VH-VL binders against Coenzyme F420H(2) oxidase (fprA). Designs and how they scored, part 5

Target 1, 148 residues: Coenzyme F420H(2) oxidase (fprA), of Methanobrevibacter arboriphilus (b1a7s3r263to410)
Amino acid sequence: VTIVYDTMHYSTQKMAHEIAEGIMAEGYDVEMFFLHEDERSEIVKSILDSKAIAIGAPTINDEPYPSIGDLMYYLKGLRFERTGIKRKAVTFGSMGGKGGTPASLGKDLGEYGFDVVDTCEVYYVPDEEENKACFKLGQKLVEEAKKI
Short names: E, the ipSAE of ESMFold2; O, the ipSAE of OpenDDE; V2, 0.75 times the mean of E and O plus 0.25 times the DockQ between their complexes.

## First folded at step 1 (VH-VL)

Design o5 (framework fv_oberotatug)
Fold by ESMFold2-Fast, scan of step 1:
Structure o5 (fold): chain C 148 residues (1-148), chain A 122 residues (1-122), chain B 107 residues (1-107)
Amino acid sequence: as target 1 above (148 residues)
Amino acid sequence: EVQLVESGGGLVKPGGSLRLSCAASGFTFSNAYMSWVRQAPGKGLEWVGRIRSKTDGGTTDYAAPVQGRFTISRDDSKNTLYLQMNSLKTEDTAVYYCAREGYDYWSGFDYWGQGTLVTVSS
Amino acid sequence: DVQMTQSPSSLSASVGDRVTITCRASQSISNYLSWYQQRPGKAPNLLIYAASSLQSGVPSRFSGSGSGTDFTLTISTLQPEDFATYYCQQSYSYPRTFGQGTKVEIK
């Protein structure tokens, strides 16, 4: 399973970590990429080798999110809808203002050929219950991927 | 510059009530999670409770010793946090600090007010 | 509730000393641990968050380490302004809980 995220504050990174713990609790390996630091080619390679992905987006402040936009454009170009495999996906993110990024990304991924299982959005600072929700989101992603 | 300034402390008799205020400036108060933390004379820090932003539902959580007696509220139009204290006990005597919860979940309380003393005594 | 226990409760030190304070959580809190400094008569000041991240404006002589249940705050070369009480605090769950404090006193 491949997790890719970028962050405008640490909440999205915290969510990514909890999702990874949920996946690993089910006995599966996770490759996690911080989009700002990691090479895009390595991220894409990991996605191509995975049955399931989780994508987290920076949702704080009004700065452009070119890294996420660039990744999504690249994924669109790969035309996953032409493969025999409908990869499972979840999207997640935190926000400090107007939300909606995880839902928007989920819609785009669905059009690009992914089966989007769920989305998760946390406002500002995730608490313990929201962390548990992220953990369960990771478990749900793996359960759905087994159906492939 | 982030500033938090508490007011409203004073002497009150057991069973009485008191309302504390915390005036915030230098950040977008309406997006912030805010807490009250107290410190009894010569003792350590004790978390009292918190309030989420209104967009997150403005829900509150309290430490067990104050549950049912204290109420936290906020007025985003005035950038002010409140602590309404009812049924005060001598063990509530403390300096009360308002504190901003940091930008991320793990950043702790990144800014604190100077504190206001509440003395509950007959 | 997560209980936080600090050791020692107090210590005496001289300027230039290396000071180590420990904090233990009653259950795993990952790295959701902050350290605060409180000078006499003043409000607490955040020193370290996420167990090891130095807060902006805090001198580099302060460092934090640990994860899970065991955490350490180190002051590499104690300065006169460092004589204060130090608190650890977990942000893993509600209620938020603090250690009892460690007072660093002049020897």
Scores: ipSAE 0.000, ipTM 0.522, lowest interface PAE 12.8, mean pLDDT 80

Design o6 (framework fv_oberotatug)
Fold by ESMFold2-Fast, scan of step 1:
Structure o6 (fold): chain C 148 residues (1-148), chain A 127 residues (1-127), chain B 107 residues (1-107)
Amino acid sequence: as target 1 above (148 residues)
Amino acid sequence: EVQLVESGGGLVKPGGSLRLSCAASGFTFSNAWMSWVRQAPGKGLEWVGRIKSKAYGGTTDYAAPVQGRFTISRDDSKNTLYLQMNSLKTEDTAVYYCTRDKYYDFWSGYHYGMDVWGQGTLVTVSS
Amino acid sequence: DVQMTQSPSSLSASVGDRVTITCRASQDISSYLSWYQQRPGKAPNLLIYGASSLQSGVPSRFSGSGSGTDFTLTISTLQPEDFATYYCQQSYSTPPTFGQGTKVEIK
């Protein structure tokens, strides 16, 4: 399972860590990548080797970060819709104003050949209930990936 | 509607100071990287500098001709961008535009252009 | 700094003409190139970003192409409101730099 995220305020990072905990609680390995620090070649290799991915980004100016856009462009180029295998995906993110990035990313991933099982967006910083929701999102992703 | 409105331009003598303001509305100003671009009378466009959002550290960058003399700042609570101009020279005479950067790439610092522009405010530096 | 050079510096055209403006970068800037239109007495407006992506609200008669060092802006069927100065801009490296401008004048 691969988790890739980017964030300004580390709110999306908190969500990413909770999702990872949920995945690990089910006994699966997680590779987590922070787009600010990790090499793109490692990220794409991890995605190619995974049955499931989680992509996280905040909303800025009503658009996702360009770094996430670059990742999405790469995923589109892989032409997964032509392989017959639908990898599972979830999208997540935080917002400080107008949101919608996780839903937008999910729509694009669906068009790129992924089976998007859920999406999650929180306002600013996740509270206790939102942290639990992120944990459960990770568990749900793994449960759906078992069906592949 | 997304808008940027500049104010504060005027006539100043060489060596003087002036502060420009840019009022933003219709978008989440606090998330945006903002730039100043100037245009001398009858000349082309010249980038002056930018300020990143606080999430990216709120850092500033300047073109060489203005480095050390101009300071860009922002007040996210007022949705306002500022350009403080010190030690003004006749070569600084221009219309100054407030702009919003469309996108930016964290890895490379790349920008995808400037998608919103104010109407500009004229700064004339002469004796 | 990356130097941007436009060709031609000015041209005369008639309504209905196909207009082509070129922009050359002094080094490889990938696709980090934008085109702007500035009508007399007005602020610039963004036409194209990322070398070939049309900005929302911009008429489809405008198109951009190219990558690396050589870029082109095309206006397929010139309209009266298109008589303006056009600028390319690289954003690959800081400082972002503009071309000198191409003035499209009425014949």
Scores: ipSAE 0.000, ipTM 0.506, lowest interface PAE 14.7, mean pLDDT 79

Design o7 (framework fv_oberotatug; at its last look DockQ between E and O 0.05; V2 from the best seeds 0.00; counts 0 for: pae E 11.5 > 2, placed apart)
Fold by ESMFold2, look of step 2:
Structure o7 (fold): chain C 148 residues (1-148), chain A 124 residues (1-124), chain B 107 residues (1-107)
Amino acid sequence: as target 1 above (148 residues)
Amino acid sequence: EVQLVESGGGLVKPGGSLRLSCAASGFTFSKAWMSWVRQAPGKGLEWVGRIKSKTDGGTTDYAAPVQGRFTISRDDSKNTLYLQMNSLKTEDTAVYYCTTRPYSSGWYKGFDYWGQGTLVTVSS
Amino acid sequence: DVQMTQSPSSLSASVGDRVTITCRASQSISSWLSWYQQRPGKAPNLLIYAASSLQSGVPSRFSGSGSGTDFTLTISTLQPEDFATYYCQQANSFPLTFGQGTKVEIK
C-alpha cells in the first residue's frame, strides 16, 4: 500500500500515520511519501507497484489540492484505466475553511482508473473519533484491495 | 448516542407558513452538515435541502420544488436545525425528517442518522 | 438532475430467498450511491454507502455493488425483518435524488 500526502500543518501527517497503522494492523506493508521531501519518480513507482493507494492533501483558500496537483496531473497521464488492474484508493485530508478536497481528489482518481472506496476529512486537527475513522479507513482499504 | 428530534409539524392552509425544528444531541453539531428529507404519505423519499457547517461556509442547497419558499438555518449554540417553510402548497404535505452523517464530512456517504419525522399537512 | 430508476418496483419473496434490487442512474455517479431500508411507519436506515461499503451494524447478508450508472443491492438470505421498502440515493451531485423505491413483500 502507498500513502502519499502533503500538509500545511501536522494534521494531515497525523491522519496518514493513523491510516498506516490501520493497514499494518492487517499485516501489510506501507510505503509513505511526503510530497515536499520525496521525489515524484519514487512515488509513481510505488503506486505502480501497489494494489492500493491513499492520497491526502489539505484544503487551502484558492486551490483544493495545490501541493498535490503535479502528482494528480501525472497520474492522469499514465491512464490507469487502460491497465488490467483496477487499483483501490482512499483520500483524506484536513481542512481550514471550505472542505471537500478528499471528495474532489476521489472524483479525479475515479476518472483516472482507480476504484475509490472511501474518504476521510477532518477540521484542522483530528479528534479521537476522527483518528479512529482514519484507522478504520486503512483497514477498509486493505479489505477492499484483497478482493483484487 | 446520536439523537435527532423534529418538532413543529401540524395542519396549515395553502399559502401559510410553518417552521420546523430539529434538536440534535450526541455529536458535535457545529461540525456536521445537516439535511431535511421528506416523504409524502404512501410515497417515496425526497431530499429537500442541506446546510453545511459554518466552518465549511454555512451554505445551503435546495431541491427545485422548494427553492425560494423554504429556508434552512442552524443555531450551533442550541444544537438546533431549522426549516422555515413559506408559501406552502398541498404538495408539500409530508413527513419531514432531519438527517445527518456527523462523523464524516460530506454528503456522498449517505445519511446514517434520521429523526422519527414530523408530519406537515397542507390542506384547506 | 440525476434520475435514479429502481427495478423492480415491488417483489414477493420467501424467507431464505436471495433478493437482488437494481438501481440505474441517468448519468455516471462514480461510486457515490447509498442504499436505505425503510420498514412501515419508521424512518429509513442506511444499509450501504459508497456503492459497496456496509454501514456499521448492518448484517453481512446485505451487500452492494456497481459503479458508474448500474448498481445492485443483494440480500443473500432473506430474513423476516428484511420485508421493507428499499431506496437507492445518489450523492454525486446536487440535488441529491432517490430512486422510487422497491417494496419487498412476503410471498
Scores: ipSAE 0.007, ipTM 0.581, lowest interface PAE 11.5, mean pLDDT 81
Fold by ESMFold2-Fast, scan of step 1:
Structure o7 (fold): chain C 148 residues (1-148), chain A 124 residues (1-124), chain B 107 residues (1-107)
Amino acid sequence: as target 1 above (148 residues)
Amino acid sequence: EVQLVESGGGLVKPGGSLRLSCAASGFTFSKAWMSWVRQAPGKGLEWVGRIKSKTDGGTTDYAAPVQGRFTISRDDSKNTLYLQMNSLKTEDTAVYYCTTRPYSSGWYKGFDYWGQGTLVTVSS
Amino acid sequence: DVQMTQSPSSLSASVGDRVTITCRASQSISSWLSWYQQRPGKAPNLLIYAASSLQSGVPSRFSGSGSGTDFTLTISTLQPEDFATYYCQQANSFPLTFGQGTKVEIK
């Protein structure tokens, strides 16, 4: 399972780490990528080799995060809907005001050939219940991917 | 190598005070959420309270029997956790453990590291 | 507070036996349950977290299952070092609460 995220102020990173632990709690390996540090070709390779992905982006101060848009455009070009495998996906992110980024990303991934099983959005910093929800999101992603 | 070492236990009379320390090493203490758990002689485990990392607000939570009497604090420069125990009662007699999950952000995943414990005896 | 009740309070077993310990919560705790082992005079050791996830380094003979209010810890083939007291702990809500413990004694 592949997790790709971008973050400011580390809120989305905290969500990514909880999701990763949920995946690992089910006995599966995780590759995690941070868009500002990791090479896009390596991220794409990981996604191609995975049955499940999690994509995270913040909506801090109502600002969109351009790096995730660039990744999404590239993923669209790969034509995943043409493969014999319908990969499972979840989207997640934090917001400081107007939200909606995880839901928007989920809609786009669905159009690109992924089966989006859930989304999760948190105001600023996840509280403990929201951290537990992210952990469960990771477990749910793996449970759905086993059906492939 | 993660190590937690408690100290400060001893014999104290009812109504007295005592401060326990827990010296931590082998992990990034400043990022870890810390808890105290106690065990009365021959009895089961009882959660006492916790303190979040400073990054997560540094807030504390306590079990009802100790609320208002015990205070948990931390000194990240010394990698040390404290439990200040006031107005001690005979039912506070127990071995006190400090515990954590240092590589996890969540208290809900169990505590995988424990100190050896320090005995507090409250008796006249 | 969430009350945790273990059954049995004690049991006698022989090396090689399959041992099952149950834990019941007074209200739903989803899957937020951990199992600990405590040998006499020692601090507790985490065996299982999130109801069924085996802690790194713990032998595979230990397994956990359950959700909601009913949970079980199973030791498939009891070893000499497994004679100890076992505790369940809920982490769904504060305060964190433990079961009363189950003592596994040599037969």
Scores: ipSAE 0.291, ipTM 0.764, lowest interface PAE 4.1, mean pLDDT 85
Fold by OpenDDE, look of step 2:
Structure o7 (fold): chain C 148 residues (1-148), chain A 124 residues (1-124), chain B 107 residues (1-107)
Amino acid sequence: as target 1 above (148 residues)
Amino acid sequence: EVQLVESGGGLVKPGGSLRLSCAASGFTFSKAWMSWVRQAPGKGLEWVGRIKSKTDGGTTDYAAPVQGRFTISRDDSKNTLYLQMNSLKTEDTAVYYCTTRPYSSGWYKGFDYWGQGTLVTVSS
Amino acid sequence: DVQMTQSPSSLSASVGDRVTITCRASQSISSWLSWYQQRPGKAPNLLIYAASSLQSGVPSRFSGSGSGTDFTLTISTLQPEDFATYYCQQANSFPLTFGQGTKVEIK
């Protein structure tokens, strides 16, 4: 399972960590990438080798955090819908206003040939319940991935 | 309640051998990745090595200073972790801690639980 | 190997003070950084994992931040029980490595 995220105030990062914990709790390995630090080629390679992915970014100005754009563009070009494998996906992110990043990312991934199983969005810093929700999101992703 | 209890520490001469044990309870030991961490008197923490769960291959990794001399093993039927220490050196003198993160897979994200440690003294 | 360097090696503070400890990695470790507290004669306790995730049962006065190479542990309001030695540890690559420690002493 590959997790890719960017973060502005660490909230989306916290979400990514909780998702990872959920995945690992089910006995599956995780490759986690921080978009700000890691190269796109490595991220894409990991995604290609994964049956499931989690992509997360904060919302800024009512849009997904700009840095996620180049990754999404890369994924679009790879034409995953032609690979014969319908990978499972979840999206997540924090917001300080209207939000919408997880839904936006999910829509794109769906168009790219992924099966988006669920999303998680939090307002500012995730509380305990929201952290649990993210943890469960990771578990759900694994459960769905097992069906492939 | 998670418990880790180390035993087997003591005084040994350079070149000698010692076997440490860690009795685990309060979690599913067989699914846990286990590690040893040591601390020389008045010094900092030093990772010694780890062993994965059997389901994840049961493989081990060691720090360079102990590579080839130390062996980590586990007996899941006894919920026990071991550290076989051979060719001991004076610089191996330390409190040895058994540690765990009770997850079956993935990266080390920190050691959630620690034993109280057992002292190994290597001296002529 | 990834080398972890803490700053300062020691500091003196009073109850109620805000305390900040820094940890720097020799190379990027993403967010895989943990913080431990060790009281004299005791085993270490995990405070923070994954750079900013608070371990269960740890007081909220503890917080962690950072990514890549630079990380920070903050104690917002120092309590008497917080006088101890703190260690950072990278979990990004093997071998796992610790910082040299920061001793927080009473002023």
Scores: ipSAE 0.014, ipTM 0.609, lowest interface PAE 8.2, mean pLDDT 91
ESMFold2 (binder alone), look of step 2: mean pLDDT 92; pTM 0.936

Design o8 (framework fv_oberotatug)
Fold by ESMFold2-Fast, scan of step 1:
Structure o8 (fold): chain C 148 residues (1-148), chain A 122 residues (1-122), chain B 107 residues (1-107)
Amino acid sequence: as target 1 above (148 residues)
Amino acid sequence: EVQLVESGGGLVKPGGSLRLSCAASGFTFSNAWMSWVRQAPGKGLEWVGRIKSETDGGTTDYAAPVQGRFTISRDDSKNTLYLQMNSLKTEDTAVYYCTTDLYEYGDYFDYWGQGTLVTVSS
Amino acid sequence: DVQMTQSPSSLSASVGDRVTITCRASQSIDSYLSWYQQRPGKAPNLLIYAASSLQSGVPSRFSGSGSGTDFTLTISTLQPEDFATYYCQQSDSYPYTFGQGTKVEIK
């Protein structure tokens, strides 16, 4: 399972870590990438080798964080609809005002050939209940991936 | 709405100490990462350091010129940010600004106080 | 440390002019770049974050572009209140660093 995210503050990173914990609790390996630090080619390779992915980014100025757009462009170009399997996906993110990034990313991933299972969005920093929801999101992702 | 008001600036001799305060209002202070940025007379902006929210560990980071001499702290019950400056040098003469770094907005300084002048001279 | 260099250091312009300011990073900072405006005697104000996102309340004549190491701030139609010093700032890594500033002066 591949998790890729971007964040400047850490709220989306905290969500990514909770999702990872949920995945690992179900006995699966997680490869996690931070768009700010990691090479896109390594991220893409990980996604190609995975049955499930989680993509996260914050909503800023009512738009997804700019670096995530570059990744999404390359995912579109990979033509996942040609692979013969429909990979499972979830999207997540945090916001400080009007949100929408997880829903927007989910729509795009669906068009790129992924089966988007669910999305999760929180205000600013996730509280205890929101952290638990992220953990459950990870569990749900791998449960759906088992169907492939 | 969002307001930051600095205080505590003044004239101090080299080797002296001074404590700056920043009173915050109009946002949930406890969730915000806060920074100090300074500007020497007629010069550009220089980041001094920051403090994370308690939820994110309450840790601090400093620019090399002030590391070991300056300490950033916060009192969330009073919505106040502090900068304790020790072993002051002439090079520390500057207007000191309190800034906010609100979550998920991009690690930038979205709100600034009006600044407080610190003059270090003999 | 990431060094931020602005060009030009100063420029003279008239109301109605199109002004472009460039900022270069010593290493890639992706899109972790913000632009600030500082009017004489005032505190800085955030204009652009994440290289190209306009801060709420900032006039649409301001725009930002670029990624990696090269960034630009454009003011499409300069207004009297735009005569100020502009700073870029990277948040890719600690310590956060600012450019030296670009002063936009009345010709």
Scores: ipSAE 0.000, ipTM 0.523, lowest interface PAE 13.5, mean pLDDT 81

Design o9 (framework fv_oberotatug)
Fold by ESMFold2-Fast, scan of step 1:
Parts: structure tokens; C-alpha cells; sequence
Structure o9 (fold): chain C 148 residues (1-148), chain A 120 residues (1-120), chain B 107 residues (1-107)
């Protein structure tokens, strides 16, 4: 399972960590990538080798963080809808004022050939219940991927 | 190997100014979020402030006791973090540590610290 | 601000003892709690993150537990190098706040 994220605050990073813990609790390995540290070619390779992915980003000026937009454009070009296998996906992110990035990313991933299982968005800093929701999101992603 | 080396500490009179530097190596500094944490002699740890990477908006936040007096900045071309301290008070006497966050919130590294003494 | 209170403020122990230090948050912080060790004259070192995750390179005698508001750091078999001050820190909300510290002293 591949997790890719970017962040304006600890919130999206915290969400990524909780999702990873949920995946690992089910006995699966996770590869995690931070868009501003990791090379795009490594991220894409990991996604191509995975049956499930999680993509996270904050919302800035009503749009996804630029690095996530760039990744999404690249993924669109790979035409996953032509592979005959429907990879599972979840999207997540934090917002400070306006929201909608996880839902927007989910819609795009669906058009690119992914089966989007769920999305999760929190306001600024996740509370106890939102942390649990992220952990469960990771478990749900793995449960759905087993059906492939 | 991640290394953070603070410098610039010293003795300064109340009302004076001092600039601390933190030289970073062993990681991609430009992508890291950086913080300053201080410790008064014989006391506990106190967060001073943080600065995000430019790609994450370059946002800077300060703890209430230093707001308006201290300024955090960074020079990514030199892999260096700065803390400009103005209007120093005796209660600012402390060892100042720089810290960093990696791609996960649990990858925190600390420098060795630099001592700032504010006295007459 | 989230207030972190450690107990006890200090304790005396012998090599081989089991040592328990507690930390209480003034409001719920889920598992966003780290533990640090500070040896005399040295910078702090991360021991535990996310309440129970052991930092790479840290001896297995250290363990953390708890969630919400009540947290515990346990040293199963105290070694000479473990005489130090221990701090808990919450990173659920800012300003980031530390406990006042627990000093583990010889004897």
C-alpha cells in the first residue's frame, strides 16, 4: 500500500501517520511519500506496484496544494482505467478555512480508474475521534484491497 | 547523519539584541520545518516558535512570551536557521536548541544548544 | 493551552528497578504524546512518539502507554545510563507544551 501526501501543517502529516498505523495493524507493509522530499519517479513506481493508495493534501485558496495537482496530472496520463484491474483508493486532508480537497481528489481518481472507497477531511488539527477515523480508514482501505 | 549546530549565544544586557544561528546538515533543509526550544538553567523545556518550509507556505508561529520581540527566519541557500532576539529580558536567559521535523512528525532532531545569558 | 503535568517530580531508584513515570494532559490529546530523555549537560533525546512507538535505536526496556489524557513511561530494568530527567510533550495542538520533568536519581 502506497501513501502520498503534502502538508501545510502537522494535521495532514498526522492523518497520514494514523492511516499508515491502521494499514500496518492489518499486517501489510506501507510505503509513505512526502511530495516535497521524495522523487516523483519513486512515487509513481510505488503506485504502479500497489493495489491500494492513499493521497492526502491540504486545501489552499480553494485548490489542492500545487505539488498534489502536478502528481494528479501525471497519474491521469498513465490511464489506469485501461489496466483491467481497479485499484482501491482513499483521499484525506486538512483545511483551515475552505475545504473540499479530499472530495475533489477522490472524484479525479475515480475518473482515472481507481475505486475510491472513502475520503476524510478534518478542520485544522484532528481530534481524538478524527484520529480514530483515520486509523479505521487505513484498515478499510486494506479490507477493500483484499477483494481484488 | 543529521546534524544541527547552534551558535551566536553569549552575554547581553537587558534591552539588548542577539542573533542565533543553526547550521544544518545531513538532510534536505529546504523541505524541513524548524523550531526553537529553550531551557532556562535548572528548568524545563519551553517551545519558542517554528517556521515551515517555503513550499508549505513559510508560516512562522511564536509562543506568547516572545511574540513581537523574537523573529525566526531561514536561509535555504546556506542551510541555516536564525533567531533574532530583540528587547531581551533576564527571563530570556536559557540554552536555545534548534530542532527539525522530517517527513513524519516523529523524526525530531535536536542540536547541542547555545547559551544566552541576559544580565546587567 | 494544553497543560502537561508529570508525576512524580523526582524519584530515587537503583539499577535493576522498574520505574514508572506518569503524564496527564489538561484536555484530550489522543496519542499525540512524545517522551524525551535529557542526561545532565546534554540535549534532549526522543524516546517514544505517538504515545507508544519506540524511536529507532532506543533500548527495548523503554515503553510508553496511554491515550487521551493519561500516559505512562516505563523503564523495565533501570540501567546506569538511565539516570536522567524525562519530559513528556504534547503535539496535538499548539503552542507545543512540555511537562515539568521527572528526575530519576540514583538510589
Amino acid sequence: as target 1 above (148 residues)
Amino acid sequence: EVQLVESGGGLVKPGGSLRLSCAASGFTFSNAWMSWVRQAPGKGLEWVGRIKSRTDGGTIDYAAPVQGRFTISRDDSKNTLYLQMNSLKTEDTAVYYCTTYGRSYYFDYWGQGTLVTVSS
Amino acid sequence: DVQMTQSPSSLSASVGDRVTITCRASQGISNYLSWYQQRPGKAPNLLIYAASSLQSGVPSRFSGSGSGTDFTLTISTLQPEDFATYYCQQYNSYPLTFGQGTKVEIK
Scores: ipSAE 0.000, ipTM 0.478, lowest interface PAE 17.5, mean pLDDT 77

Design p1 (framework fv_ponezumab)
Fold by ESMFold2-Fast, scan of step 1:
Structure p1 (fold): chain C 148 residues (1-148), chain A 120 residues (1-120), chain B 112 residues (1-112)
Amino acid sequence: as target 1 above (148 residues)
Amino acid sequence: QVQLVQSGAEVKKPGASVKVSCKASGYTFTSYYIHWVRQAPGQGLEWMGRINPSGGSTKYAPRLQDRVTMTRDTSTSTVYMELSSLRSEDTAVYYCARDYYGSGSYFDYWGQGTTVTVSS
Amino acid sequence: DVVMTQSPLSLPVTLGQPASISCKSSQSLVYSDGNTYLNWFQQRPGQSPRRLIYKVSNRDSGVPDRFSGSGSGTDFTLKISRVEAEDVGVYYCMQGTHWPYTFGQGTRLEIK
């Protein structure tokens, strides 16, 4: 399972952590990539080798973070709808005012050939209940991925 | 339980290389960065660099960049720190530490430390 | 590189009394996200460092509430409201805002 995220306020990074813990609780390994630090070629390779992905970004100026847009452009070019395997996906992110990034990313991933099973958005910093929701999101992603 | 277990003490001659390991368990190995921090006898802590075990991306302290190399083996959940061209000033206890953010913002679990002595 | 300067470097304190450690950075530690990545670590004799405080004032799980962190920009303080025998050790501030990441020189807290 591949998790890719970017963050300005570290809230999205905290969500990524909880999702990873949920995945690990089900006995699966997670490859975690931070778009600000990691090489795009390694990220794309990991996604190609995975049956499930989680993509996260904060909403800034009512729009997705720019580095995520760059990644999405490359994922569109890979034409996953032609691979014969419908990979599972979830999207997540934090927002301080107007949100929408997880829903927007989910729509795009669906068009690119992914089976988007859920999305999660948190206001500012995740509280205990929201941390539990992220953990459960990771478990749900793995349960869905087991189907093919 | 989260655990970072480091390799045993090393004694090296000046000019040699040393490779220290840090084996992770109790969590998803690829979800956290691993940093290396050293401490010379009676001195403070010095950040050496970090690796993201997921993609293998590294970031090193400029003072050490020409001599330090960090790698990982995902099949054994182990990170390695190799320091070449050893000098007496490299005598220190070397620690690995787990960090969610890669920037040292968390450093929530540390290895027990590996003593490296560089002696002529 | 960002220089982290601690004072005092040696801190003898009487049991039950308060103690205070200063940490100053050569430039602002406010990150582009508005957060300040200033951490405090404790190292007991012969042990690995242990995180006490992260992001200036957030206490780590299991750390007694007698420890508190405060500050902003370039000036930070770690306070112990009532020093206990188990608090003996070296305390380090560390910045994670600017690469490369740097530590202060350390403050040795001793009971007298």
Scores: ipSAE 0.005, ipTM 0.535, lowest interface PAE 12.2, mean pLDDT 80

